# Ledger of designs, part 10: VH-VL binders against Basement membrane proteoglycan (unc-52)

Target 1, 184 residues: Basement membrane proteoglycan (unc-52), of Caenorhabditis elegans (q06561r450to633)
Amino acid sequence: KDRLMFAGDAEGVTISDIEERTIDRNTPFSFFKTGYLTFDGTTDGVAKYWRLPQRFLGDKVTAYGGKMEFEIEFSGSGHHSSEPMVVLKGNQNILVHRVRNQEHVLRSDSPVRITVETYETNYEQLNGAAATREDLLMVLADLDAFLIRATHVAHQTSTSLGDVSWEIAVDRYTPDGLALEVEQ

## First folded at step 1 (VH-VL)

Design z07 (framework fv_fiztasovimab)
Fold by ESMFold2-Fast, scan of step 1:
Structure z07 (fold): chain C 184 residues (1-184), chain A 120 residues (1-120), chain B 110 residues (1-110)
Amino acid sequence: as target 1 above (184 residues)
Amino acid sequence: QVQLQQWGAGLLKPSETLSLTCAVYGGSFSGYYWGWIRQPPGKGLEWIGEIYHSGSTNSNPSLKSRVTMSVDTSKNQFSLKVSSVTAADTAVYFCARGFGELSYYYMDVWGKGTTVTVSS
Amino acid sequence: QSVLTQPPSASGTPGQRVSISCSGSSSNIGSNYVYWYQQLPGTAPKLLIFKNNQRPSGVPDRFSGSKSGTSASLAISGLRSEDEADYYCAAWDDSLSGYVFGTGTKVTVL
């Protein structure tokens, strides 16, 4: 049940390249659209990613079998990015989700809600090799990064992220304060 | 399990270019930083730089003007060149796999090292 | 500051506790995770502690790490002869956009 609603606050989200080498900690976000975190910078051909905050990281094995959902919107034109849409890093492994036929799904000035079920069939290695269940569970057991692509077209003028949620298949409170996730 | 094998010229004269290569076996080349660290005799470790499988590089500012790194993704290899060497470049050179990002970055797999001696 | 500062040496007898300090700045230890590497004589360094205080599989719980402000420490409890090695702290440095190592500490078991 981790969620980001962006009610006028970035909630710890930052922007970086896929390698997380260049983290922009100084450029302010715009909150012009209610419920969205907006970045109005041009990318100049460099892929950028929204970095989710610490609450989405760590031991996330309970997310297996659930789903990740987020809303994106952009303004711009040109060729669509070949970069992955979701990047999960953990236990020295990187798994990515790519949107098929994204030119049909992702259109300028048209918000879309992306749903990715947390199963290995929706992820692959960076080189295109299929992810195994073991690969995904290893990454989720100590998640170090959860990235969502922020750049979608070659000549982009703005990009927005909205209503991010991490649905957990099972959720139940224990007397020790541990949450056993159920669903969202 | 991932293994790194490294090789290159061990004996150099001042002003020559150091060239070392590292090959990755038993694991994915994509998605990791591939780096170089050196250790002069009796001294500590110095990070030289890193290269991502895309060819993007980042290097130690003190060495930046002399360091060139490259990747050959078809062979799962990466290479280091250090130009205009001097006796100060005498060291054991290690290649390594870097995992993580700015907030978490570490080398989890290391090559065994290559001794490089610069003498006149 | 290109390097993190460590004492050049530390020593103890079997069973004792030794502690190694590592001092940095706001651009490295102050803003990023600290890592520790062990280098046995004649070998490549090996990751000993990651993310300030976590141990990789296979590292005994005698080794522990901590971080406070711009400084970090490695503690070796129940010192054994096999722990005789050079120990290096390390962290990413935001101002250099690069990885920096400590000056190194030689641990001798008397």
Scores: ipSAE 0.005, ipTM 0.542, lowest interface PAE 12.1, mean pLDDT 83

Design z08 (framework fv_fiztasovimab)
Fold by ESMFold2-Fast, scan of step 1:
Structure z08 (fold): chain C 184 residues (1-184), chain A 120 residues (1-120), chain B 110 residues (1-110)
Amino acid sequence: as target 1 above (184 residues)
Amino acid sequence: QVQLQQWGAGLLKPSETLSLTCAVYGGSFSGYYWGWIRQPPGKGLEWIGEIYHSGSTNSNPSLKSRVTMSVDTSKNQFSLKVSSVTAADTAVYFCARGPYSGYDYYMDVWGKGTTVTVSS
Amino acid sequence: QSVLTQPPSASGTPGQRVSISCSGSSSNIGSNYVYWYQQLPGTAPKLLIFKNNQRPSGVPDRFSGSKSGTSASLAISGLRSEDEADYYCAAWDDSLRGYVFGTGTKVTVL
């Protein structure tokens, strides 16, 4: 499924750093209310990411032009690091999405629905260079990793992730004419 | 070709600590998970855990309280300790290489196995 | 810890096709890749299939894997005497937060 609801289950989500050099498959998640996966962070100063399960990976070219949505609630204080919010890896390339003025958007104890349309204008290379349409389609054609940022400040804080969805558009053609539909 | 050579104590008494070492030859130690799997006589395979070259570990929750894994990157070796052994720990123990590649979770290179017997 | 169920045995004659089932749940096979290992008598296991249906270099195309829902299957076509071995399915289990093996199937070539 291209949706995560977190009704008392992590649904295959794990924690890692951005390079995926250290993958914590046994992270002790807590669950807050119905529908949130909470990570209480670490004190090592390394940015951590929720790794989405393999069912979000593979050939995702049909996600181009759709949208990715998820809810985040940050609980804490301090200066937010410049690490990206979303990381997509595929075909030996890395594309990231950064939230402009993140400290204003992700205020403490205030849940925020993040929407990222799957277009190259919303992604950049890790070094800040603009992504092309070809770059994004290449990454989507064989997606190896889908990461969402779980820690935002250097000290230990709590962050909750909820209701993750990624739209896939499938056009179909009928024999009696052109009937283009987006299947959800 | 990458080869794994393993060694350690083969005969133990109940309550002792099992200690096994695995050495990596013919390939890179860095960038891989290194794991342990065991097989009791006439039974199936049981995953014990894995360790990344940096020292980060993932272990079978049912064994977690008794299992310690470590790496020695200067020697390209990794080790397994199982405390408070009982007859249930009698098995052939295998070391193995696990990939670091997204959600791939398999062992592609295996040691030949070390027989461990716990008398009871 | 085996949460993946396989038949204890399967048999065939040379040249026949043998199929081995592996039954799991939504937290393992239903959500994650399936792997298959071959263990010849007295040897270490060998990776036979990864990512549900892909073969490592050196594995004959007589071996194929498939996955449907919470179950997986390994097929051995053109069965040979050297295929006599124990076969194990495996997958990551999200609920247990660990790698799990199937109960194993002994394939006998008659």
Scores: ipSAE 0.005, ipTM 0.485, lowest interface PAE 14.1, mean pLDDT 81

Design z09 (framework fv_fiztasovimab)
Fold by ESMFold2-Fast, scan of step 1:
Structure z09 (fold): chain C 184 residues (1-184), chain A 121 residues (1-121), chain B 110 residues (1-110)
Amino acid sequence: as target 1 above (184 residues)
Amino acid sequence: QVQLQQWGAGLLKPSETLSLTCAVYGGSFSGYYWGWIRQPPGKGLEWIGEIYHSGSTNSNPSLKSRVTMSVDTSKNQFSLKVSSVTAADTAVYFCARLGYSSGWHYYMDVWGKGTTVTVSS
Amino acid sequence: QSVLTQPPSASGTPGQRVSISCSGSSSNIGSNYVYWYQQLPGTAPKLLIFKNNQRPSGVPDRFSGSKSGTSASLAISGLRSEDEADYYCAAWDDSLSGYVFGTGTKVTVL
């Protein structure tokens, strides 16, 4: 339901560290690649994140059981980041999604579309403890931050974010073929 | 109910290092920033800095060359050191929990009672 | 500008409304939430208002906050003798990557 397409506008996306203490609201973005928001330049070695705008925040309980998708691309070399790929903050809790074996998923100059189903099994707490359904629903009930990692390798020269979408849950079929109501 | 207990040296001579510790009781240590604020006699509040439970710090630019903060997650404690003190460092020092760990929810929701530090020759 | 500007004092009689202004810039109040702290004589500060206009549990509704552009205000309606205290506004400053406090306002109940 919520989507960012980057047709020559950052659409409220900003860059920050994971704690959101250093928010870069004046970063010059480029749009040289159609459909992507690009930051060209070397990073200072600290992990950077794309911060999604307010329309992705607030009461997002209806996103449970749906999926979030986004495209990323980077240019660079060196060791892959161990930082989370997605960070959700809400109701004084932080839940993160990590891409396992990301060296096989993320390669320089090769765009990839990441899909994360909005289920607790895809999230963990910062300390690595498993997230419960209750944990995820609490975070979604008053979402304060939705971050996507922008730094992927040690010697990065550019990073891009494209076609971000977050879908609500849709009808599921029961084992006997009956449709279930959509969570609205 | 979360409580902060603080302690440290109260009397210092110029050039010494100030050292204060704050312990957290009755609540989670992880997921929060833990900060230090000071108040010189008869003056207003001045933010010194903050430390995340992972050890990441942000500090007041005017003080950052002299300030070191650390955490001990096994004891639910965090500490402040201020090097090369002068009379200008005389103040009541407060430790505090910064509520939400999200950057735009930066606020002190629980405060320690304060520790008086006097720097004199 | 790294400090938020408040009037040094404000006063009223019991039952009156008192307002305290707080002026900042685009990098602090203009971009971030405003917080208000109450400091009773001889005590540590206490959170009074968070996220511009919200009250923690236990703070009476006669305390209210507002924000417009690069300025914020704290209003105390139905002023009581126990409100005599120092009040500080505060906000995160993006350019400093740090928290800034206001200069403080001493509220006297006459």
Scores: ipSAE 0.006, ipTM 0.539, lowest interface PAE 11.4, mean pLDDT 82

Design z10 (framework fv_fiztasovimab)
Fold by ESMFold2-Fast, scan of step 1:
Structure z10 (fold): chain C 184 residues (1-184), chain A 122 residues (1-122), chain B 110 residues (1-110)
Amino acid sequence: as target 1 above (184 residues)
Amino acid sequence: QVQLQQWGAGLLKPSETLSLTCAVYGGSFSGYYWGWIRQPPGKGLEWIGEIYHSGSTNSNPSLKSRVTMSVDTSKNQFSLKVSSVTAADTAVYFCAREKYYGSGSHYYMDVWGKGTTVTVSS
Amino acid sequence: QSVLTQPPSASGTPGQRVSISCSGSSSNIGSNYVYWYQQLPGTAPKLLIFKNNQRPSGVPDRFSGSKSGTSASLAISGLRSEDEADYYCAAWDDSLSGYVFGTGTKVTVL
């Protein structure tokens, strides 16, 4: 289990666009909310993403069947972003997770802990095509990027990321290895 | 097996606009950045810029004010224009496909056109 | 504007090992993957190494790449006459939001 606690340090997190072509390594982050990394500012109409540090990258096949969790909070109003919430890049493939019915899940000035089980049913290609188990395992085998969306509404004044964790599956096997149980 | 065919003006006078086109055959146009690289005679490679199939561009800051790139998805073509050319723009110009591989490094050029020689002389 | 620095030339005899260095900064090689391209005389460049040390299908294993800090290197083992070419390293540069190429190294097989 790797985790980001944000106790006064960004822990290597940076911010960028989804393609990672414009990476902001020098933007001052705020730590006024204990346990959160905060970016105070309006968007330029382009979706921005928190980039997780190197320790969340590499061979992450053991994360299959587990879950990733993170807290987000924002201040703002307007239309909710249709951009993906989580972006995983690896082995020249990009898989994304989208939050359904966002306006009911993400509310201004209300922190939300998001849980994404690491299964192909929770991911899709950028164009909306379904992800296969093979697709997800290939991406996890050599993870190059782990992005979490930082822009959530059209008129945003603040965004925060807190307590990021990536957990492996809890394996419970019969004597012959037939069953695997995973909790939500 | 993806192939890139390129064409355009070969001989220009100073102050004119360089115009090159690259056509994509045998593969998907969408989902890739398409790039331009040049090489002056006897010198190394210089990245000019890239364009996504949606029309979004990134370009070399040294050339940004003179460079315009465009895409025509109906023809699977992308184009480069460089305004106000000088003798320093004399080079072989290559188009290339950029394929994603990795955070921070973004894309690499896995398929290249054969090059178009552009000479700027008075 | 800075570019990645390579030695202008390198040479060896058939069967020997040749190494080409590539030096950059924290905004390019230090933060991003390194790529290597081979350019045979009169041809377009060809991808030789991607993601620091990976080979595309069809590239012999005698070509290998490595990266340490803000520097990278390409090694050619079992040097052959057909390896005589120009070699370029490349990396994305975060400060420029664009690719930078190395100055290039001409490999001569003696």
Scores: ipSAE 0.048, ipTM 0.648, lowest interface PAE 7.2, mean pLDDT 83

Design z11 (framework fv_fiztasovimab)
Fold by ESMFold2-Fast, scan of step 1:
Structure z11 (fold): chain C 184 residues (1-184), chain A 121 residues (1-121), chain B 110 residues (1-110)
Amino acid sequence: as target 1 above (184 residues)
Amino acid sequence: QVQLQQWGAGLLKPSETLSLTCAVYGGSFSGYYWGWIRQPPGKGLEWIGEIYHSGSTNSNPSLKSRVTMSVDTSKNQFSLKVSSVTAADTAVYFCARGITIFGVDYYMDVWGKGTTVTVSS
Amino acid sequence: QSVLTQPPSASGTPGQRVSISCSGSSSNIGSNYVYWYQQLPGTAPKLLIFKNNQRPSGVPDRFSGSKSGTSASLAISGLRSEDEADYYCAAWDDSLSGYVFGTGTKVTVL
């Protein structure tokens, strides 16, 4: 169970481009809403991403079959770029998740909760090749980066991130102690 | 090797409810969208809708008011119901595995063999 | 729902090249990938082309796809009698929030 609540603190989240070549360590986040981290975007024409902190990284194979959820509120207009919504990097591989009909999902000033189940069918290679289960498990086995897209249009706009959680398999009590169960 | 086996009522009277079931064998049920496509005699293909293994659905707007889809994850099955049928619902109905990889792509890579449904008085 | 327009038929002789057009709009082909399905008589459709121009394993390189603007095309080079079938283009439609098929093209080998 990994989670970010943003109760007035960024909890180690930083901003970067997808390649992580420009990590902004002086990120101007605002906290106008309890439980949300707001990024006001940039005018440099480069898509920006929230980088999740170290506790979301490392060996995350147990996240397979679970789900990632986060609240996102976009403010703006215009065509959304086709950049991925979620980027996972690990073991020299990169897998991305894109939201179908993103402009219908992320309407201006309308918060939405996005759920991405941790299965290979929700991810592809950055170049568009399909991900296999082995590809996803390899990335999860030594996760180096977990990015969530923070800018969606060419104009400078505000986007708020809230209640980020990455659930592992369902926890249950058994005669043998706590055990993980994944939906098949 | 993933195989889809489908079954359901083949003969219906107008106003009845069409009910079809599709079972998934030889592969994972979870993490995929499962869909329905129909083809009236001598006509083209029409997408009916899809259901994720969690139960979330998307349906063709023209059919949305009459279509109900469900999943039974314990049996790796999914089902389609179409209410208030008319002769216009006469078609071969196919179930299929929908690939919505990354959320921007949609295509069917594995199809069931089809079930003929006839609506007549 | 068939919102993508295809010619109803196309024909050729063995060895000839046949091209099938598929016309859409900005909300479907203009914004999303195009897919092609082959349906042999009495069978379920089979995925022939995905992501505009990619072939699944087992599909001969005689089949190729392309997309330009709001239109797409399927080309069959070296036409064979076994290619007689109905061909459908398809794409996601953002305005309908649903998948749409083309009107279908019957390919005949003369």
Scores: ipSAE 0.005, ipTM 0.487, lowest interface PAE 13.9, mean pLDDT 81

Design z12 (framework fv_fiztasovimab)
Fold by ESMFold2-Fast, scan of step 1:
Structure z12 (fold): chain C 184 residues (1-184), chain A 119 residues (1-119), chain B 110 residues (1-110)
Amino acid sequence: as target 1 above (184 residues)
Amino acid sequence: QVQLQQWGAGLLKPSETLSLTCAVYGGSFSGYYWGWIRQPPGKGLEWIGEIYHSGSTNSNPSLKSRVTMSVDTSKNQFSLKVSSVTAADTAVYFCARAPRYGDYYMDVWGKGTTVTVSS
Amino acid sequence: QSVLTQPPSASGTPGQRVSISCSGSSSNIGYNYVYWYQQLPGTAPKLLIFKNNQRPSGVPDRFSGSKSGTSASLAISGLRSEDEADYYCAAWDDSLSGYVFGTGTKVTVL
């Protein structure tokens, strides 16, 4: 299990666009809201993402069947973003998680904890096509990027990320595991 | 077996605009950034910039004010213009393909176009 | 303009091992994958190593890459005459929001 608590430290989190071609490592983050990493200021109209540090990357196949959780909060108004909430990149593939009925889940000045189980049914291709188990396992086998959306509404004045955790499934079934446990 | 075919101006005078075009054959134009790299005689490689089929660009900050890139999706080709050239712009110019997401590297290169700027 | 420093030259005889260093900073090699390109005389560069240490199809296992902190290295084992070329390291640079190349190393097979 990997976790980020933001107790006065960004813990390696940076901000980028979805393509990771513009990575901002110099944005001063605010820690005034306890337990949250906060970016204050009017968003410029370009979608921005919290970019998770190296410890969330690499071989993450063991995360399959576990759950990812994080808290987000924002202040602002206007139409909700159509961008994905979670972006996973690996082995030249990109899989995304989208929050359905965002206007009912994400409201200004109301923190919400988002839980995403690491199953292919919760992810899709960027173009909307369904992800297969093989697609997800391939991405997790060599994870290059883990992004969480930081821009949520058109007229946003602040955005926060808190208490990020990604768990492995303790009792996950595997074909290899069965061979080790069969006796005789 | 993707191939890049490039062409453009060979000889320029100072202050003129350099114009080069690159065409993509044998593979998908969509899903990739298409970039430009140059190499002055006897010197190393310098990244100029890249463009996606939507028109989104990223450019070397040192060249950004002089560089314009464009795409023609109907022909699967992309172009580079460098304004106000000087002798320092004399180089072999290469076009290349780069992934949109994940790693950033050029896996397919054009053969190069020699551009000479002299008075 | 390049921001990654390489030795200008390296040499060896057939069968020997040659190593080429590449030195950068946190904003490029420190945070990002390193790539290596081989440029044979009179040709366009060819991708030799990606993601620090992986080889594209068709690249012999005599070529290997490594990365430590803000530095990277390319090793050529069993050096052959055909390996005589210029070698460039490269990485994305977060501070520039752009791709940067090393100064280049000319490998001579004696």
Scores: ipSAE 0.080, ipTM 0.692, lowest interface PAE 6.4, mean pLDDT 85

Design z13 (framework fv_fiztasovimab)
Fold by ESMFold2-Fast, scan of step 1:
Structure z13 (fold): chain C 184 residues (1-184), chain A 119 residues (1-119), chain B 110 residues (1-110)
Amino acid sequence: as target 1 above (184 residues)
Amino acid sequence: QVQLQQWGAGLLKPSETLSLTCAVYGGSFSGYYWGWIRQPPGKGLEWIGEIYHSGSTNSNPSLKSRVTMSVDTSKNQFSLKVSSVTAADTAVYFCARGSGWYEYYMDVWGKGTTVTVSS
Amino acid sequence: QSVLTQPPSASGTPGQRVSISCSGSSSNIGSNYVYWYQQLPGTAPKLLIFKNNQRPSGVPDRFSGSKSGTSASLAISGLRSEDEADYYCAAWDDSLSGYVFGTGTKVTVL
């Protein structure tokens, strides 16, 4: 189970545009919210993304059928971004996840936990075409980039990312000799 | 590929309510702002407002008290109502698709509906 | 501030260059992208320039846009008879939380 908790450390997270042409390794992150990595959210009219570290990349085929979760909080006003919320790049392909009814899910000064199940039905090609299971498995087999959108509204003053986790499809544990099975 | 078809009343009397509908074909209704723009004869374009598929609206402050917009997600349609019309509301009314803030532009337009308010 | 100011008309002969100015404020052009729309007689407007200076597929490269401070410009080089139309700039306005159009410029090809 890979996880980022941001206890006073960025844990290798950087900021970039969606194409990763401009990767900012010097962005001063703030930690004034416990468990959150905070970025002022200043934009030049281009969407910015949290770029996840190497531990979330490589061969991630076992993540298929599991789920990704992360917490988002922002402050700001104006139109909501139409850009993807999650971007996965691998084997020279790009798959994206878009949040349905974003203005109802993401509200200023209201933290929310986003859950995306790792199935092709939750992803599409950049041009809007549906992703196939084969498309998703190919991307996961050699994941080169994992991006989460950092800019959400036109006039954003701050954005925070917290508690990022990527889990396999099934968790099993045995407390005091009893077996429990949890579906995801 | 995406097409907007619009319809509604073309001739109105003063004090009546203007009602127009726009239907979306060939593309996704969700995730876009859907807008209305009008153009009085021989004059420029005036943005009336926009509605998101959830029902959230933004409208021109000068028209806000008279304008109501709605969506019917099951039919991929959105509608405009303008109350208490006067001769000043005579215009061609266009529906259009708009995107998010950093790429907010109207890339698909309906053909327009001519609305005449006469006594 | 609720509308962007353009000259009411501009004219040229075939092959000439025409420039159309668009003047706004810090709450619209100064803070947001500028867009340009072309309206041929009797038709709906069509998007001509987006994000200050980019062209949609199918728009010839003789159309170009630029932005500086609170002003923007549309340039039409190699003017042709089919360019005779009304041109509108547009931008989001932060103070109004709404979209504003320019006053429009009628381009006549002489």
Scores: ipSAE 0.000, ipTM 0.480, lowest interface PAE 14.2, mean pLDDT 81

